# Designs tried in a protein design chat: VH-VL binders against Rho GTPase-activating protein gacD (gacD). Part 29

Target 1, 185 residues: Rho GTPase-activating protein gacD (gacD), of Dictyostelium discoideum (Social amoeba) (q54f80r185to369)
Amino acid sequence: APFSSATLSFINIFKIITALKKTNAIETEGLFRVNGNAESVRSLWLMLNNVQEAIPVDGNSSAHDLAGLLKLYLRESKFPLVPLELFTSPAVPATIDEARVFVEEKLPTENVRVLSYLIEYLEQVSLKSSINKMNPIGLGVCFAPNILRSVNTNPSNPQFQVHMTNIQSHCNFITLLIENRLKIF
Short names: E, the ipSAE of ESMFold2; O, the ipSAE of OpenDDE; V2, 0.75 times the mean of E and O plus 0.25 times the DockQ between their complexes.

## First folded at step 21 (VH-VL; framework fv_lutikizumab)

Design d3 (from j1 with heavy chain E57S; at its last look DockQ between E and O 0.04; V2 from the best seeds 0.00; counts 0 for: pae O 10.0 > 2, placed apart)
Fold by OpenDDE, look of step 21:
Structure d3 (fold): chain C 185 residues (1-185), chain A 122 residues (1-122), chain B 107 residues (1-107)
Amino acid sequence: as target 1 above (185 residues)
Amino acid sequence: EVQLVESGGGVVQPGRSLRLSCSASGFTFSDYAMSWVRQAPGKGLEWVAYISGSGDSTYYPDSVKGRFTISRDNSKNTLFLQMDSLRPEDTGVYFCARDTPYWEGLSYFDYWGQGTPVTVSS
Amino acid sequence: DIQMTQSPSSLSASVGDRVTITCRASQDISDYLTWYQQTPGKAPKLLIYSASRLQSGVPSRFSGSGSGTDYTFTISSLQPEDIATYYCQQYWSYPWTFGQGTKLQIT
């Protein structure tokens, strides 16, 4: 069954990534691994809905705060970027071909585009791993729990419990996307 | 006013190549994804290529994948479609279509060009 | 791929008539549907997006409804300028696909 439109829910992902790009965050050591200032991230969160296209950034903008904002937004958004319910089995794609099929046949169009955009940025981050120390594996660990979520968060749901036991496969999937973006999307 | 103007159509033999262009004006070109949609003579519409606002992401249907390449030059507000290994079934009018802004992530077309005809025949 | 089937393929109606066109998707597309109008020799024009949202500048006689797999396009009062072929298009799942079109004529 398809999910409700997440168009409005995902708009802010683009805003945040744009802000990360503008601040050259990709050269920040530990980007997405190191937590930002909680108060600053909260402030940014509250600001998101008040900006039309761009988050105002200045010389005081912290890369870690923006990075934290992105992770927070993915985790707390009303709709998950990759709903776990879209997987026909408890197993997530483990090969390039499986990932391609999933993206092409299962994931909604708007989710695919947002995911593609996000993965593209994460690929760019990984290309600077000599500086920021964030390789695709590390980024997969950071983002998998935020990207892959259930729409139904009822802990009593057997499917939910099965999904929670496959964290490593989720991380591997995100890593796979980052390492093979052009082959999958 | 949003305007899209296609060019580059013509008659070519099978196996040959053709490059289409689309000049865009009246909006911030880089903010919008763009697509090509074609229409065979007397037939319906078929989506053939998508490119993101930045140009970093492209998509194709299986019917043209590996043969067609969409690209863009945001500095010139121009969209391109490189068509290689052309086949008779590629014959039709090719429309340049404005897709959605990058922040929407959807794919419907609110503005279309008048189209440029492409004929592939021996 | 998601197949879009329009019905009817062609129809004739009189000025002032209510016209209805249907589009069925091979699977649930969750309102990710557009309707286009294409007059002879011209480019398609967006009329409806998100199944029921009227595009800016489009006359109010045009409307869209439906959910799941079944969608309807309606012209409440047919006008002479409405002679065209109409297409539905889904943008739920890659690749984007169109219906085969409905040719509308006035008797």
Scores: ipSAE 0.007, ipTM 0.554, lowest interface PAE 10.0, mean pLDDT 89
Fold by ESMFold2, look of step 21:
Structure d3 (fold): chain C 185 residues (1-185), chain A 122 residues (1-122), chain B 107 residues (1-107)
Amino acid sequence: as target 1 above (185 residues)
Amino acid sequence: EVQLVESGGGVVQPGRSLRLSCSASGFTFSDYAMSWVRQAPGKGLEWVAYISGSGDSTYYPDSVKGRFTISRDNSKNTLFLQMDSLRPEDTGVYFCARDTPYWEGLSYFDYWGQGTPVTVSS
Amino acid sequence: DIQMTQSPSSLSASVGDRVTITCRASQDISDYLTWYQQTPGKAPKLLIYSASRLQSGVPSRFSGSGSGTDYTFTISSLQPEDIATYYCQQYWSYPWTFGQGTKLQIT
C-alpha cells in the first residue's frame, strides 16, 4: 500500500521500549497517563533523532519521561503508524476478524511490524494493571491520537473532518488490538 | 513564567462574528495543545475548543461545532478562536488555556489566561 | 457525555476547618480527573490532576482521593486565601466536562 511510515523506525521503537523495560516502568502507577516533564521528553526525542545511540537508562530519567518519549515519537512520525485514510468506505475495525483483515491486507508490512511490537508492549503493561492501574481502555485513550492520524492534516479537509467524529471508535480500535493481540497479529 | 493574554472580546449583535487571540510566552508553545474554555456570567466552566501542537487535530463540543474554529500560529506563539454566527448563549468570559503536551493524548488545563469578555446582545 | 455532579453547591467553614467536596461522574473515569480553584474575579487554577496528584507549587493542605465514579477534594486546614469556587473536570472522554462548582465561603 502507498501509506508507508517513512519516518518510523523499528529500531527507534525498540530502543524506547528497551529503555522502558530496563527501568521497570511497567510497575509505575499511571504509566502513560501521568505526563513526563515536557522539556525532558523533548530533549530525549532530539537526542534520539540526532544520534544513533541507546537511550541512557542511568541517571535522572523517569518512567514518565520515557513514556512521553514513546508517545512523542509516534506523534512526530512523518506518516502515521495507522493512517486514517485506510478506513475509507469501511468503518474503523470493530471486531477481531475485521482487525485481522485490516492488519493482513490494508496496513503496509513495515507498519504492521512496528504496530505489533508496540501493541505487544502495551499488552504487557495492561497485564500488570493491578500494579500500574492502566487497563487496555486507558491505554487506548492515551495512545489512539498518536497512532491513528490522518495523512492530510488540514482541519478543513473532508477526510480529516469525517475521521475526527470517530474519536471513541479510534480508542476502541487500539483497545481491541491490545486485548486480542495474538488473534489479530 | 507561563503567560497567556487574551484579546478580541467585545459586544456584538447576534449573528455577527468575533475573532479572539491569545498571546503565549514563557514556554515552548508548539509542544502544548491549547484550549478555549468559557464561563457564562455567574455560571460554571465549559470547554469549547481544543487544538493539538501542530494543529493537525481540533475538537469541539456540539454547542459550538460548525460555528467556532480554533487555530494557531506557532511562529508567532498565538492561539485564535474564530466565532461565527454568535448567539446570546455564547455570552461569557473566554479563557485561553494551556492543555497538556500534545503527545500526551489527554486534556486538562494547567495554565489559564485572565479571559476576554464576549457579550452577544442586540 | 459524562456528567460531573459536585456536592455541596456551596458551603461555609471557619479558618482551620477540614473541608471536603465530592465529585461524582456518570460513569467510571479511572482517575482521569482534575480539580481547579477559581478565586473571585480571577481565572481558574489547576490544583490536582490524575485524581490525587498535586500540581507543582500547590500547598500540601490540598488533596484529592477517590476512584471509579466517586472523587473527593479535601482542604486539611482551611486558610483565608482558600475562599473560591472549586471545579472538578473529567478528561476520560470527549467532550471534556466540568462539575457545576462548589462555592466555598469563610465564616
Scores: ipSAE 0.692, ipTM 0.848, lowest interface PAE 1.0, mean pLDDT 88
ESMFold2 (binder alone), look of step 21: mean pLDDT 92; pTM 0.932

## First folded at step 22 (VH-VL; framework fv_lutikizumab)

Design dd1 (from d1 with heavy chain Y50W; at its last fold request DockQ between E and O 0.57; V2 from the best seeds 0.71)
Fold by OpenDDE, fold request of step 23:
Structure dd1 (fold): chain C 185 residues (1-185), chain A 122 residues (1-122), chain B 107 residues (1-107)
Amino acid sequence: as target 1 above (185 residues)
Amino acid sequence: EVQLVESGGGVVQPGRSLRLSCSASGFTFSDYAMSWVRQAPGKGLEWVAWISGSGDETYYPDSVKGRFTISRDNSKNTLFLQMDSLRPEDTGVYFCARDTPYWEGLSYFDYWGQGTPVTVSS
Amino acid sequence: DIQMTQSPSSLSASVGDRVTITCRASQDISDYLTWYQQTPGKAPKLLIYSASRLQSGVPSRFSGSGSGTDYTFTISSLQPEDIATYYCQQYWTYPWTFGQGTKLQIT
C-alpha cells in the first residue's frame, strides 16, 4: 500500500466525522463524490495520529478533503472494516435479513460499532440529498471499495477475490445498510 | 506538471502480442489509480483497463477481458498494458490516463498521454 | 451497460456563439458524469467532472449542467481554439462508458 497501514479505530472515525460535522460538510454538494485534493488528504491522514482529541478545522477547511480522509482511513486500515473472508459465499448480503444476520453473527463487535457509526453519518448525508445531491446509491459507490476488502491482498481462495462483476453487489450492500440502518443495526 | 508518455505501439498480425508502457511524472504515482483508454480510427473512446494504486486490483471490460493485462511498477512510475491474442478490432490509439486517487472509489480521467498507436492487420 | 447518447453528433457555429451539447444516459447516473475535449490529433482533456465541476485551469466559458439522465455541456462564447470533438462519460456503473462524441466546427 502507498501509505502505512493504520489500526482501524472508532476514535479515529469519530474524529474525522466530527470534523465533517463541524464544517457542515453535509450541506456540500457532491460530498464524497467530488474528490479532495490528494496532497491535502494525504497530509491530513499523516497528521491524524498526532491529533489528541479533534482534527483542527476552520472556515477554510475543505469538506472534500475531510471526505477524502475518511475514505483513505478506511482504505489504509490494517484490517478492513468488512473483511470479505467473513462471507460464507462470494455473494454479499442482498436483503435486510441477510445483512442483519451478517452484522450480528459474523462481523466482530468493534467492526459493527464502527460500521454502525459510519452508516449513521452516511444516512444523515443522504437525508440532505436535496442539498448535497448524494443519495444512498451514490454513497454506496463511493464507499464500498474502501469498506469491503480482503484481509489478504493475495487470497488463496478465488472466491474472496474482488472481481469487477461483484462491485455492484458491494455497492448495493452499502446502500442497503444506509437505507435500512435501524432495521439492520 | 503532470505528464504521461506512452510507448510500445506498433504494427502486429492478428494473434500476436504487444506490450505498452506509460511513463508518469509530476505527481505521486502510487496515489492514483490508472487506466488505459483506446480510440479506434475515426471512432470514439473506449475504456480498456483499470488498476488500483497498489496494483492489487485490476478491472477490464468484456471486450478485452482474458486477453489484456494491466500492471504497474510504482518504483519506476510506469504503467503497463500487456495485450495478447490481438484482433483487428483492437486497432487504435491507446491512451494512458490518470484516474482518481485510489481511495476515492470513482473513475474518471483528469490527465491523458498523447497515446501510442496500435495496428493489428494481416 | 449504460448507454450514453450525445446530441448532436456534429455542429457548426460561429466565433462568439453559444454552443450547447446534450448527453443522455440510458438510466439515472446521479451526476457521475464528465465532459472531455479532444482536439484533432491530440489527447482528450478533462473539462467538467461531477456533471458541473469545472476542472482546474479550464476556461470559465465551459460549463456543465443537468441531472438524472439528461446533461448539458455549454460553451458560452465559442473561440477558434474550441474546434474539437467533445465526449461525455459516465462513471456511475461499470463498465464506464463514453458518448459517441460531438464534432464541433467553426463556420
Scores: ipSAE 0.904, ipTM 0.951, lowest interface PAE 0.5, mean pLDDT 93
Fold by ESMFold2, look of step 22:
Structure dd1 (fold): chain C 185 residues (1-185), chain A 122 residues (1-122), chain B 107 residues (1-107)
Amino acid sequence: as target 1 above (185 residues)
Amino acid sequence: EVQLVESGGGVVQPGRSLRLSCSASGFTFSDYAMSWVRQAPGKGLEWVAWISGSGDETYYPDSVKGRFTISRDNSKNTLFLQMDSLRPEDTGVYFCARDTPYWEGLSYFDYWGQGTPVTVSS
Amino acid sequence: DIQMTQSPSSLSASVGDRVTITCRASQDISDYLTWYQQTPGKAPKLLIYSASRLQSGVPSRFSGSGSGTDYTFTISSLQPEDIATYYCQQYWTYPWTFGQGTKLQIT
């Protein structure tokens, strides 16, 4: 199915971010806050799943559609970029040192590589917040649900539901990563 | 044309249960997160439940957490709200609302049903 | 929880008037704000999202502005069909919360 994949791929994240950079998306007001067109995002997803080296940037795609593609890709991976199960003990990292230890010691190496690359781009977006109106907290709000996910996807499971009620701490963690990328990664 | 039609409302005694349904048409149902929003008589709007496109994630405010369960059947384009342990404070009109595409990580409601009334009284 | 406070709670105006409704959030919500219209006896309808972006099919007499904690909804020239209650909603953090509403009537 075009919206389901076994694992995250650095190559696919690289393709999507490269397309965002080629369209100069960081100067777009509300990037990641404003929805792309759902059918356009689906079409881009299908192109990503084909044997194609780069996402074509033409006059029919908007920055918001490419932004939607990035979020869809993170949401649809079978294994999340950051599994919530890694936060059982200790809790969600709240300080730079806690986040650095988490990245160095708990998160798998390939996940760290993908996360670092993603956070670097989100940092670049936030540095243009005077134009795009997207600061680190706003990006945390947009991305936390797609980055931080449980491998257990049964919503009727009470344990799963309780874990998902701490959304603000998840947003704060992503914000922390964006604001302190060089100290954490 | 996007259409949302709620059903299952009624008058019930406190402590009882109701199950609401919402039939969706005119869009790719599984691409969209869905919400329930309620309105007490003569009062404002309150969000009460959210569900992701696949149904694998749900959120609730404290006022209904543990008592209400949102679910969906994407093969039938149907959204549900199971309301248990109903209280007089749950009285109101319940709207089915189309949320953003599930990958956007955002929540606002671009299409609404006409609502189904729920009254909880002895 | 983010408290959303609308002002005024009710308002009467004449056809052709400029109408302004304000919405204040208890913290910065960075333009994560919508405006809905609810005609009496009807479901709400989305007018504006992202603080200032007009939903498709919404007349251009409706607009939104503001930033941070303070947001404004404007009807540039009031029409008879604009009789409704207007709600703001933040979608910055869970739980998503609405303003208490502003009832607009025509004199």
Scores: ipSAE 0.623, ipTM 0.822, lowest interface PAE 1.2, mean pLDDT 88
ESMFold2 (binder alone), look of step 22: mean pLDDT 92; pTM 0.929
OpenDDE, look of step 22: ipSAE 0.879; ipTM 0.934
ESMFold2, fold request of step 23: ipSAE 0.615, 0.603, 0.580; ipTM 0.821, 0.823, 0.812
ESMFold2 (binder alone), fold request of step 23: mean pLDDT 91, 91, 92; pTM 0.923, 0.927, 0.928
OpenDDE, fold request of step 23: ipSAE 0.897, 0.902; ipTM 0.950, 0.950

Design dd2 (from d1 with light chain T93V; at its last look DockQ between E and O 0.69; V2 from the best seeds 0.74)
Fold by ESMFold2, look of step 22:
Structure dd2 (fold): chain C 185 residues (1-185), chain A 122 residues (1-122), chain B 107 residues (1-107)
Amino acid sequence: as target 1 above (185 residues)
Amino acid sequence: EVQLVESGGGVVQPGRSLRLSCSASGFTFSDYAMSWVRQAPGKGLEWVAYISGSGDETYYPDSVKGRFTISRDNSKNTLFLQMDSLRPEDTGVYFCARDTPYWEGLSYFDYWGQGTPVTVSS
Amino acid sequence: DIQMTQSPSSLSASVGDRVTITCRASQDISDYLTWYQQTPGKAPKLLIYSASRLQSGVPSRFSGSGSGTDYTFTISSLQPEDIATYYCQQYWVYPWTFGQGTKLQIT
């Protein structure tokens, strides 16, 4: 079962999203599109497993650093949240029904739990797009490369590399999840 | 101080190969995606290759796909571009560019090297 | 591929003038746009990202605006050191594409 999210933890996703909520990040223009400070994001990531219930935040904490932390956490998982290898034909779900079947029948239960929680937050962000300027497709662009990854990351094996023609379908899949969360999960 | 220094450019005949190198300093190299961007004489800019921080993702436009290979050695802070089956239209100055941190899912270039010239002619 | 069309292709202005350059994308790029300055014989320099955000260390006379398919780059008061070619770049979808450039000269 190499497709489990064993290196991801619901509690860590919960800690990061809680910190984003505590700083009222949802009202930040360009949330998830604007870069955090790379050193700050790396520092937060290194401390993540040592914080029992909450990531420390103060008036100097950047919403963009916390947003970067979420993306880095997803990117550094040993197993991706959505392994590309689970698409049985190389076809990304493109309809609500296809996505629902994928979530119900293909994606491991713990991955579904983490993904559902993450997509719920992204939906909340998109509902505030008049303030933060982040709509579902913009969030899909930012998150697709961190959520949808191949388990096989050897760059000398081109069969497992993401090609430009795949990127749009990956973004569309994340967009579909955000726009139709209650119908899919 | 972020610094990018390209090397390996030259004059070659069509169909031959060339390997470009870029030495990086002043930042945590492995945290950043990297790109190559080229500029033909008297012309505009064209993105030609992207590589993620770990090297697990690479992207190319159709103009170079299958002929160019981007790679990196994070232990040496070095970026490479292997250019095979070179054509006269590959002539130009090749810039090493620092992309965004690899987790950001974005691609724009905040620091550039001074470029290395490549000429492909008979 | 997203085509980026800059206008004008070249422009002459006097020191102190307000300069505006436009960039039109062949489809909506949702503010995923940068502006670069390239001084003759040198590498490009990032000025603006996310359509309107100023890069650190860039003078405040430079600004960007626009949305959707239509974006503008403005120099509020032209200085002699601003002689360069200016490029827009979209980073919405691969392949990343640049405008053809706008050469700015001083009269």
Scores: ipSAE 0.641, ipTM 0.832, lowest interface PAE 1.2, mean pLDDT 88
Fold by OpenDDE, look of step 22:
Structure dd2 (fold): chain C 185 residues (1-185), chain A 122 residues (1-122), chain B 107 residues (1-107)
Amino acid sequence: as target 1 above (185 residues)
Amino acid sequence: EVQLVESGGGVVQPGRSLRLSCSASGFTFSDYAMSWVRQAPGKGLEWVAYISGSGDETYYPDSVKGRFTISRDNSKNTLFLQMDSLRPEDTGVYFCARDTPYWEGLSYFDYWGQGTPVTVSS
Amino acid sequence: DIQMTQSPSSLSASVGDRVTITCRASQDISDYLTWYQQTPGKAPKLLIYSASRLQSGVPSRFSGSGSGTDYTFTISSLQPEDIATYYCQQYWVYPWTFGQGTKLQIT
C-alpha cells in the first residue's frame, strides 16, 4: 500500500461523499466501475488528510477520481469497515434477517454508522441506474472487496485468505444491504 | 513509459518447477494489482493468477490452483510466478500484465509484457 | 465459469471497411468487458474497457458497445495496421475469462 493504514472516520467518508454529491457524480455512467486516474486518486488521498471541512471540487473534478478515493479510503482503513472475523459462520449474511442481526449485534456502533451512511449513498446511486448504469449488483462487485476484509492478513494462514468462492457471497451481501437498506438499518 | 519485461521461461519436463519473473518500470508498482496471463500455442488467452498491490490477496483459476503461486517484491518492482508440478498443458507464452489500481477491485489489463515462453515436454 | 463466445472466429475485409466483432457472455456481465488487440508476435494491447470506453492513446476508429450479454467491437475504417487477433474479456465474475479470439485479415 502506498500509504499507512488510516483510521476509519465517518467525517472523512462524509467529505468524500459530499464531494461526489457536489459534482453530481451520481449521474456519471459507470460510477465506481470506471477507474479513476491513480495519480489523481493518490493526490486526493493526500489532500483528504489535510483538508478540514470539504474537498475542493470544481467543474474539472472527475467523478471517477472521487469514486476511487472512496474505495481507497475503505481499503486503507486500519480496521475494516466490516471485519470478516465478526462472522460466526464462514458464510456472510444472505438474508435480510441475518444482515439485520449482524449489524445490530456484531458490528461495532461506529462501523454501523459509517456503513449505513455509505449504503445510503450507494442506494441513491442505484436509483439512478438508468443513467449511470450501476445497479445494486454492480455496486456490490465494486465495493465488497474493500468493505469486507480480514483484520489480520497473513498469507501463510489459510484462515485469512478469501477464497474465490466466497467473493460472490461478499458481493451479494453488499447488494443485499443496498436493496434493503431500510429493513436492515 | 510503462514497461513490463518477463523472464525465466524455458523447457522443462513434466513434474518439474519453474519460476518466472517480471520487471516493472514506469509506474508506481505497489499501486497496481498484477496478473499473469498465458497463451498456449495457437490458442487464446487464459488468466492464471492475480495479486493485489500489497500482495495480501491472490487468486487462481482451478486449472493452476495448488500448483502456481504468484508473489511480488514491491521494493524491487518485480512480480513472480512460481510454477510447480508442471504439465504439458501448461505450455505457452506467459505474459505479465498490469492490472487495475489495487483499490478499484476490478481486473483488466492495460499493459502487457512481451511474454516469456514455457515449454513442458518429456 | 462465464463463457465468452466471439463471432466470427475469423474474417477478411478491405482497407476502409467497417468491421464488426461480437462477443456474447453466457450470463449478464453488466458492462464489465474489455477488448484487446494482439498483433502477431506482440503483446496484447488494451483497446476498450468498461464495454465502451476507449483506452488512452487508442485511435478513435475503434469503439465498443453493448449491454447485458451481448457486446460489439467496431472498427469504423479498417487500416493495414489493424491486422490482428482481437479478444474480449469479462471481469464480472471469477475466474476472469476471454473469448476465443477473432482473427482479422485484410483482403
Scores: ipSAE 0.860, ipTM 0.930, lowest interface PAE 0.5, mean pLDDT 93
ESMFold2 (binder alone), look of step 22: mean pLDDT 92; pTM 0.935

Design dd3 (from d1 with heavy chain E57D; at its last look DockQ between E and O 0.65; V2 from the best seeds 0.73)
Fold by OpenDDE, look of step 22:
Structure dd3 (fold): chain C 185 residues (1-185), chain A 122 residues (1-122), chain B 107 residues (1-107)
Amino acid sequence: as target 1 above (185 residues)
Amino acid sequence: EVQLVESGGGVVQPGRSLRLSCSASGFTFSDYAMSWVRQAPGKGLEWVAYISGSGDDTYYPDSVKGRFTISRDNSKNTLFLQMDSLRPEDTGVYFCARDTPYWEGLSYFDYWGQGTPVTVSS
Amino acid sequence: DIQMTQSPSSLSASVGDRVTITCRASQDISDYLTWYQQTPGKAPKLLIYSASRLQSGVPSRFSGSGSGTDYTFTISSLQPEDIATYYCQQYWTYPWTFGQGTKLQIT
């Protein structure tokens, strides 16, 4: 990993999304589906904490690299954006009402702020799906593994193992948030 | 240059165990998820195991779940596949494959080793 | 599981010919598709990812297109070194699955 752990920060998410907006990334075909260059993403990661206001973008700045940076930042957060331990049932919210209750009653306020902001951008991306070919379902697939994670990663504890059957429900949850952002947040 | 070199293949009887290794070079090993893909004689390709860059996440298809275990040692740039309770249908060439960067959450394979043969027969 | 069906299973063509292989998924996979080339006795090689993106270093005569459930792999001008089996693979949902392969020969 380029960095062992990072503190989830709204400011850093804001910097990354701002950079994505500056590069008009939402009109890039396959945004978040097409992988960035791993070395470029690592470089951006190392630079992220050293910039005061904005990530410098130039003609060499790839939308896919910035997209990768966003995923990486979510993945490397010490505290997951959506900790799986907060779900009272093994089942992830599958309805608008369940999702709303989860966001209002279970998710920490700061996490809600970050998640809401992220989902808003993903919604904007999906609205350009005719150009970028990224609908809410596709975006769910790209982001769910990095958003929904366990706080405790004990490979010997079956409770912290993400089963393949659960992956789909996680993706669906993110898709649900994107499609119903205003009803949930 | 990215290089993947598999080893550990051989001939074993049903019910026995075998451990495959894959030595990786030419890239930052820990930045990439890794997978094993096998190919039965004269047949197509079948994905058999996935592991994230840190090793925290592993996935298997039902065909090998509970019998195969994928692991990695990032300090040695080595990928492993522990195969237990081997069956004749597990016979084939096993390829080590570089998956996507572990944060991308998508899996396709841009580099493959030459493979190591595994034969399970009485 | 998502089933990937390639067509044809085998074909023969002449040098310089345009070759087309199709891959159909049992459900919409939203361009989460790759194409691989495997020459006899060698490891698979990635040619196309994200349905239509050419992998670095791959000749421009190779291309991919399609959407939804139907995808196409094309060789614009067949070369002798293109003798191989070609596979499509979806990475939309677990488990990741491959097509059965298309064996390409040159007449």
Scores: ipSAE 0.882, ipTM 0.938, lowest interface PAE 0.5, mean pLDDT 93
Fold by ESMFold2, look of step 22:
Structure dd3 (fold): chain C 185 residues (1-185), chain A 122 residues (1-122), chain B 107 residues (1-107)
Amino acid sequence: as target 1 above (185 residues)
Amino acid sequence: EVQLVESGGGVVQPGRSLRLSCSASGFTFSDYAMSWVRQAPGKGLEWVAYISGSGDDTYYPDSVKGRFTISRDNSKNTLFLQMDSLRPEDTGVYFCARDTPYWEGLSYFDYWGQGTPVTVSS
Amino acid sequence: DIQMTQSPSSLSASVGDRVTITCRASQDISDYLTWYQQTPGKAPKLLIYSASRLQSGVPSRFSGSGSGTDYTFTISSLQPEDIATYYCQQYWTYPWTFGQGTKLQIT
């Protein structure tokens, strides 16, 4: 099919989320909202090229750097985790049933595997919102631009311009997935 | 260390165009999203354009959408704002602003240039 | 669009005073809020992001607090160099919007 997550690897998202869990990042205030150090995040990202090497968690990597790494990993894939071109007409799923149909029928199987694992972690983050201050809507704001991307990056393309007008609906879609994970996946 | 220097402002008549430039140094330019923010004389701040690190995403408020175009040249560490169909209401100081790293999915401005004045009057 | 309303619009205080400025959003913005300082004739400077996190190099007398729709910026002991206009900004949803500003002067 024309849309895939060929550059995404389940092992890499697993490595990053494992590092976040080992550092107890879920209890960090503003996780995913507070920036990591850009140079540290870039350095960690370059280490992902070596699949055998675990991400260092020796106490010098902040939770915010690992959070930034997860977002950078999603942003830098050649093909997006959720290609905007897969939505029927320029609309995103807005209900649980629409999202479930999309995941079951439109999104490639490996993309679903990666997305499901990511959303499961984001759900766990949101369940600790009394500590970390990150609810599903806030996580949707942080993650939507990195998860939902157009394969076509030319800003003069009419399809690309339509996608720009959907920013709020993109955030709402990610929020919907986090709030209703077991009903959708 | 981080420096942002705007240029290209001036006095123009309504309906004309200007192109603003911003030279960036002291950081990895392509890692950061960039924005333009303006300030009318004696007034507050208004965000007017956003561009992602690669340039593949751009956003505008309704007040300038269709008239302003943000772009960047990462090989020259330069940000641009093409302003067409200028109106008196566009008068103000235009700041080049470093946004968050493009992967953060957020938009706030940690470093600002000195600003370049734009006056639109007949 | 999310309207950001600052109070007061202007304020005079003495060196050493505790100064408080408020920012109210027209909807819940979940701590997606920044505070900027703009000294006369200069560009704005980021002081606080994520509602309460101090930007690197910003003096510890500055702080931010609040949640939901109501946010507060505090200077614990006012200094002469703090003469500026202060702006809040939400980054919850496009378009990004600023408060109208609070002009702070020293008596």
Scores: ipSAE 0.631, ipTM 0.838, lowest interface PAE 1.3, mean pLDDT 88
ESMFold2 (binder alone), look of step 22: mean pLDDT 92; pTM 0.936

